# Miniprotein binders against q9rrp1: the designs that were tried, part 1

No score or structure here was measured in a lab: all are predicted.

Target 1, 274 residues: q9rrp1
Amino acid sequence: MASLNSALRTAQHVRTATRGALLWGYEQKLAREVKANGKLPRHLGLILDGNRRFARAAGLQREMGHSFGADKAHEVLQWCLELGIPSATIWVLSTDNGSREPAELAHILSLLEREARQLAVDPRIHANRVRVRAIGQHDNFPPQVLAALNNLEESTAGYEGMRLNIAVGYGGREEIVDAVQSYLRTQAAQGATLEQAAENLTPDAIGAHLYAADQPDPDFIIRTSGEIRLSGFMLWQSVYSEYYFCDVYWPGFRRVDFLRALRDFQGRDRRFGK
Structure headers, positions and changes below count from the first letter of each chain, unless a header shows other numbers.
F, E and O stand for the ipSAE by ESMFold2-Fast, ESMFold2 and OpenDDE, each averaged over both directions (binder to target, target to binder). V2 = 0.75 x the mean of E and O + 0.25 x the DockQ between their complexes.
[cut] stands for letters that were removed.

## First folded at step 15 (miniprotein)

Design x2
Fold by ESMFold2, look of step 18:
Structure x2 (fold): chain B 274 residues (1-274), chain A 81 residues (1-81)
Amino acid sequence: as target 1 above (274 residues)
Amino acid sequence: DPEELQKLLERAELLLRFIQRALEWAGDPLLRWAQKALEQAKELLQKLRELGNPELEKKIEELAERLKKIAEKLKQLEEKE
């Protein structure tokens, strides 16, 4: 039995090494094809899903899945910078994730604090002048998380390079409600009656009050973990987005998977909607 | 039981794939960049200490501690290589 286990491990090592070399070659070919085509998303949306399932499939505690997921987000940021994708929104925590066990939520929020502080001093962020914003409802976040997010936003506020939005405490329905409230408060400050505010309401008026209204709508959205739905991600802004649903869990999302998604985007007809 | 053995093999292969993915997160270009960045940060910290500004002393100590932790992490990754 011990001899068989040793032989099995050796055979799997050889298969893994051979498969790694073949994947490397395919990845290089795919990278050349994506770069040669040249069509890239103007605003890439990323729905990060599958951290817990990744950990369960590997026999790990779920907290490790979230930690690997955070590491993967750094890799994807690097891939976006290398390709010159000008804007990205990453959905880290939705408003309806509050049903999670308190210990798991506390761990996720602790990771968010640490990652936000790390991004604030990340040389890649500053060298590429990445403007980072946190979008969502943050009222109930612990003070240290709020401080970390604010520090990250302040340290990058003047940057004019890539725009990175971190959607945390985010839900699309809540964003629309916040936009309507912001619109109504603006109308009231201008002396409008309720009837005048209703008459002045247009789709553009709502759009102007969304969290990141100064950025173009996303044209490409990738969701990991095999779920074929948006779950409210950028609900208003995604009306013209192309969608790509990937079966891998987020921590296992590879550069080759990212490049395959981009190639798929490049091969689509895109309706002119803006 | 052949069915249970097959499930164990699939779990083992899945675990090996996840380990390989984790190893891909520590690429040579990032390690080399981190080494260069660490040396630049050490040089900057030394220059800040030479300024001798009392208002900066506490912040300089905080930066020195962060640099020390980064150096330890990089050494750990290099020994694994």
Scores: ipSAE 0.000, ipTM 0.122, lowest interface PAE 17.7, mean pLDDT 75
Fold by OpenDDE base, look of step 18:
Structure x2 (fold): chain B 274 residues (1-274), chain A 81 residues (1-81)
Amino acid sequence: as target 1 above (274 residues)
Amino acid sequence: DPEELQKLLERAELLLRFIQRALEWAGDPLLRWAQKALEQAKELLQKLRELGNPELEKKIEELAERLKKIAEKLKQLEEKE
């Protein structure tokens, strides 16, 4: 009996070590292949979905799922910097998430404040000159959360490195409404009549007033959680985006899963409606 | 089941990572969640010990020592509020 248990033990350690080494070797190969191809998104969209489901599956509280989701966002930022992805937008909080339990929303906002303060002093942000912006509707955010977001934006406003947009209080229909309102206010300030403003309204005129209009449209959007939908993420800008739906909850999203998504993007022919 | 033991170990590691991160912030409501996570991590480590897997014994003791240091740090934060 003792010899059989020792042999089973040795076999399990060898299997675990071999599986770890094989996965690492595969990830390093995949990273070399993705880098050698060189076709990367100019703007990467990320829909951060599955935090609650991750927590539930692990038998953890929902709040732990959001905390691990924030850790994962820092890992993905590192992976974007290592590959040289020029722009990324991450969807953290939707307008529809306002219907969540008040305690859960308060936790998400407190987490956002913490992560914004951490990013404002993150050596990777400053060393790589990452320009960070919050995009969405923030009028109802707590003053301390707004102060942390504004300080992060101001601290990075002069940087010309990677562009990182954090979509918080963000909705794709709300963004289009805000863009049209901004356009109308600009036309009014120029002395245009309502009729002239209507005649001058084009797709490009709306596009110029969207959040982050100074960036290219997203080439590639990754959603986690196995859900096959955009839910209004970058609704206007996503017209020619490639989509990748990963059947992994956001806190469980690995570097290998990210590299697989980029390899999938590299294999796509982008026709732009031709 | 070796897969059940691995899942329990991964869950205990996740709880310890959460507690550590909550202690870095040292603010409510995260402190209350850290207390709940601490109790769950103690229960998981106890269950892992009762399952008597000598391969995991060293890793269980490493986690138990981390949990003890975290519990001492939590207590010091609660005594300051």
Scores: ipSAE 0.019, ipTM 0.360, lowest interface PAE 7.0, mean pLDDT 82

## First folded at step 18 (miniprotein)

Design z6
Fold by ESMFold2, last read:
Structure z6 (fold): chain B 274 residues (1-274), chain A 81 residues (1-81)
Amino acid sequence: as target 1 above (274 residues)
Amino acid sequence: DPEELQKLLERAELLLRFIQRALKWAGDPLLEWAQQALEQAKELLQKLRELGNPELEKKIEELAERLKKIAEKLKQLEEKE
């Protein structure tokens, strides 16, 4: 009986070890396949969803999930650097957080401050010459958060390697309004009348005034948590983006999941207009 | 019970990761949540020890050792503030 119980535990161990080895081998094969193909997103968009649900599924307070989400963002940055993805935009905090408890919002803002300060001294950022920008509406952020974001942007402003955009206080509708306002102020500064500004307005004129206008439009967008929608993420720029919806919560997003998304991207037909 | 034991171990690991992240920055506003997480981790490890699973004993003691180090660091930060 003791011998039988020992044999059953040994068989369970072998099954677990075999599953782990198969997963590892599959991930390595995927990595080789993705690298051999060579087609990578020129601008990868990431919609981070499921932090709270990840914590809840683990039996933790939902607000703790944001810390695990921040850890995952560092992992994904590393994966982008290893593959040489030239531009990425990560959506951390939307403009529409009205349902959140004040303590949770304070927690998220404290995480943002800490992550911005950590990135400003991160050896990977400097070794890879990553230019980091915060995009969105920041006027109502606490001063220490604003200072951390400004320090990060200033510390990397001269870099010409990878571009990393951190979308905080970001909404696509707000971005379009800001772009129109910027366009109109530029026209006014050049002496244009309202009629002339209207006559000069084109889609390209609006596009030139978006937050990250100096970068190509995102060609691939990944959203976690199984939600099949973009929620206004880069609303103007994403009209021809390929989308990938992954049904894992963001903190559980694994390298194999990332590689599967890239392989899917590599296999897609073009859907662009002009 | 093996599946439930694995869930409890995962929860303890996540709590330790949360606390360790909070401890890297002195004066971090997350320290209140870190103290709450520390209390939860202590309770979980005590429960895991009471269940008495010999196959998990090494892992449980590894987590308990890390928890002791974390608790000492958190106490030090509280005294400084």
Scores: ipSAE 0.324, ipTM 0.722, lowest interface PAE 3.5, mean pLDDT 84
Fold by ESMFold2, fold request of step 25:
Structure z6 (fold): chain B 274 residues (1-274), chain A 81 residues (1-81)
Amino acid sequence: as target 1 above (274 residues)
Amino acid sequence: DPEELQKLLERAELLLRFIQRALKWAGDPLLEWAQQALEQAKELLQKLRELGNPELEKKIEELAERLKKIAEKLKQLEEKE
């Protein structure tokens, strides 16, 4: 059966090569369609999910998945820059670390430190004048992580190009509470009584105190890993966001998947509550 | 052997990427896992070479070169400790 086995190997390789060529051709067509349409998210939200499951599916230790997830985030940043997307928020770590082992949390925080230091000297960040901010609750992060995040924010604070928010230690309910506290402190500094602060409270007042209040609300949010929920991602700001749920794990999120999501966005009627 | 060669190649690529990332920072806390991943990658590349697939030969050799450099770097780090 040598000749049959050889023929089967050849047939598989031809089929694989043809599929690869068709996929690349489709990707190029899709890229041209997205660029020709021209409508892009003003603020793209990304909920990265599936790092551990990706590693397990590949037969690897699950903690390896976080490294692959970081690699993918760099790819997506590149795609955003190439297309000219003006603002993006990437959810890296939530406030909820229940059921998460301390060693895994320490690894994620160490990876965050190293990624922040690498971004601070990344030629793409500086050449494209990307302003980077870390949003979330950071008070209990190790000092070296805080220093890396501060350095990244400070080194890009004057940039007026793309805005990149890294949501780390982030939860939407916590953000709302922080915004209300910030509002109340502003009212108190202006001499307002509690009753007056309550009377002055409006949706816009809360919105003005959110972490990235100087950016437009996200109009498009992508979540990987097939889960159909937002889990509190940008809970206040996403009231009129369009959503796209992709069933691939984050490290397997390809450029063609990204382009499909953008084409889907381009075909939607974005009506703010109408 | 239908798709198994492709799966083995992809796993080897992921292992080498993981090790290379872990080594980029001399004090990465995953260094012990990197040693284990290195042994798995050696085994996979040996299997891939034994299968002798000419279509994949270039990619296998590229991975083998990366593996050699990674192994040398890991040895250097172990000697410093």
Scores: ipSAE 0.242, ipTM 0.658, lowest interface PAE 3.9, mean pLDDT 83
Fold by OpenDDE base, last read:
Structure z6 (fold): chain B 274 residues (1-274), chain A 81 residues (1-81)
Amino acid sequence: as target 1 above (274 residues)
Amino acid sequence: DPEELQKLLERAELLLRFIQRALKWAGDPLLEWAQQALEQAKELLQKLRELGNPELEKKIEELAERLKKIAEKLKQLEEKE
């Protein structure tokens, strides 16, 4: 009996090691194929979903799920830099998250403050000239969180490398309302009447007042967690986006899952309404 | 069950990674969560020892030594606040 159990265990270890080596070899092949094709998104959208579900599935506290979600965001930033993706927007916190437990929201905001202070001194941000911007409604954020976000933006404002938008307190309807309000204020400052401002209102006029109007629309949006919806993410800009829904919780999102999503984008014919 | 034992081991490694992050970026409320994660990791390592798998014994003792070093570092941070 003891000899048969030892042989079965050795066979299981050899199977696990062989599976790991095969997965690594496949990932390196897939990375070469994605790089050789050269069709990358000009602007990548990421809906970061499943942090709480990851923690629950691992038998961990919700807070740990958000912390592992932040680690995964740093890995994805590295993968974007290695591929030369020009722009990315990551959705961290929605306006709808105001309905969360106050303790969970306070944790997410404290984590955001910490991660913003880390990015402001991250050698990868400075070496690659990454310009970081927070997008959304921040008026109700704690002063220390606002100070950390502003310091991150100021520290990177002169950089012309990759654009990284961090969507926090972000909602797609709220962004459209803010854009229309900004347009109306600009028209008023030019001495336009309300009637003239209404006549001059075009899709391009709204587009010029969005939070990241200096960037192209997202070519590709990835959502994690198996949820097949946008939930208002880049609501205006996503009109011609390609979508990829990954049945993996965000903290569990792997480089192989990212490369599979990019290969899927590369295979798509984008007709732009033609 | 080898699969249950592997899930317990993965959970212990996740707890240790969380505490190591909390120790790197010490501040309230991260220390309180690091303490909770430390107790959960101790209980989990005790359960792993009681399950008595000789193939995981070396890995359990490696995790226990890491957990001890983390607990000593956490205590040194609490003594400074």
Scores: ipSAE 0.374, ipTM 0.732, lowest interface PAE 1.3, mean pLDDT 87
Fold by OpenDDE base, last read:
Structure z6 (fold): chain B 274 residues (1-274), chain A 81 residues (1-81)
Amino acid sequence: as target 1 above (274 residues)
Amino acid sequence: DPEELQKLLERAELLLRFIQRALKWAGDPLLEWAQQALEQAKELLQKLRELGNPELEKKIEELAERLKKIAEKLKQLEEKE
């Protein structure tokens, strides 16, 4: 009996090690294929979904799911830098998330403050000259969270490397309203009448007043959690985006899942409505 | 069930990663959650020991040693606040 149990244990360890080595070998092959193709998104959108569902499925508290989601964002930043993706927007918090339980929202905001302070001193941000911005409506954020976001933006404002937008308090309809309001204020400051402001209103005029107007529209949007919807993420800018819906919760999103999404994008024929 | 044991082990590893993340930031509001995660990880490791799987014994001991080192660091942070 003891020798048979030892042989079964050795066979399970060899199977697990072999499965791990095969998965690693596959990921390294896929990374070489994606790099060799060279067709990467100029602007990658990421909808970070499934943090709470990940925690629940693991039998953990909801708050821990957001912490693991933040760790995953640092891994994805590394993968974007290694591939040379020029711009990324990550959706962390929506306007609709204001209706969450007060304790969960307070935890997300405290986590955001900590991650902003971490990024402001992250050697990868400075070495790669990553310009970080927060995009969304922040007027109702705690003062310490606003101070951490502002310090992160100021610390990186002169960088010309990768553009990283952190969408927090972000909604796609709210962004369009803010863009139209910003346009109208600019027209008024130029001495335009309301009639002239209406006549001068074009899609490009709205586009120039969006939160990330200095960047190309997202070429590719990845959403995690298996949910097949945008929920207003980059609502205006996403008109010609390619989409990839991954049936993995955000904290469980792997480098192999990211490389599969990029390989899928490389196979797309972008017709731009033609 | 070997699959249930593996899920308990994965949960214990996740709790330890959470606490290790909280310990990077002294004065983080997550320290209270790190203390709760520490107690949950102790309970899980006890349950895994009681289930007596000799294939997981080495991994349970490695996790228990990591948990001890984390608990000592967490206590040293709480004594400074």
Scores: ipSAE 0.215, ipTM 0.680, lowest interface PAE 1.8, mean pLDDT 86
Fold by OpenDDE base, look of step 18:
Structure z6 (fold): chain B 274 residues (1-274), chain A 81 residues (1-81)
Amino acid sequence: as target 1 above (274 residues)
Amino acid sequence: DPEELQKLLERAELLLRFIQRALKWAGDPLLEWAQQALEQAKELLQKLRELGNPELEKKIEELAERLKKIAEKLKQLEEKE
């Protein structure tokens, strides 16, 4: 009996170690293939979805799901830096998420404050000269959250490395409204009449007033959670974006899943409506 | 069931990672949740011990030693507030 249990244990350890080594070997192969192709997004969009569902599936509290979601964002930042992706936008909090339970929203904002303070002193941000910005509507955010976001933006404003946008209080319709309002204020400051402002209104005029208008449109948008929708993420800018829907909750998103998404993007022919 | 044992073990590892994340910041609003996660992790480790899987014994004891070190750090933070 003792020899059979030792053989079964050895076989199970060998199966777990071989599955781990096979998965690692496959991931390293896939990383080499993605790097060798060289076709990367100039601007990567990420819709961070499934934090609450991950927590529920693991039998954990919702707050733990958001914390693991923040850890995953740091891993994805590392993967973007290692590949040389020039720009990324991550969607952390939508305008529609304001309808969440007040305690859950307060917790997400406290996490955002902590993560902003961590990024402001992260050696990877400074060593790679990552320029970080918060995008969205922040007027109703707690003062301590605003101070942490502003300090992160100021600390990185002079950097010309990777651009990281953190979409918080972000909605795609709200962004278009803010862009049109900014355009109208600029026209008024130039002494234009309302009629002249209407005549001068073009798609490019709106585009120049969007959040992060100094960056290219997203080439590629990844959404986690198995949900097949954008939910207004970069609504204007996404007109020619490629989309990838990953059936994995955000805290469970792996480097292999990211590399599979990039390989899928590399295989696409971007026609731009031609 | 070996799959149930693996799920319990993965849940215990996730709880320990959560507490370790909360412990990076003194006065983190997650400290209350870290205390709850600590009790849940103790209960899971007890249940894993009671299930008596000799393949998991080494990993259960590794998790128990990590949990002990985490509990000591959490107590040191509570004594500073």
Scores: ipSAE 0.204, ipTM 0.666, lowest interface PAE 1.9, mean pLDDT 86

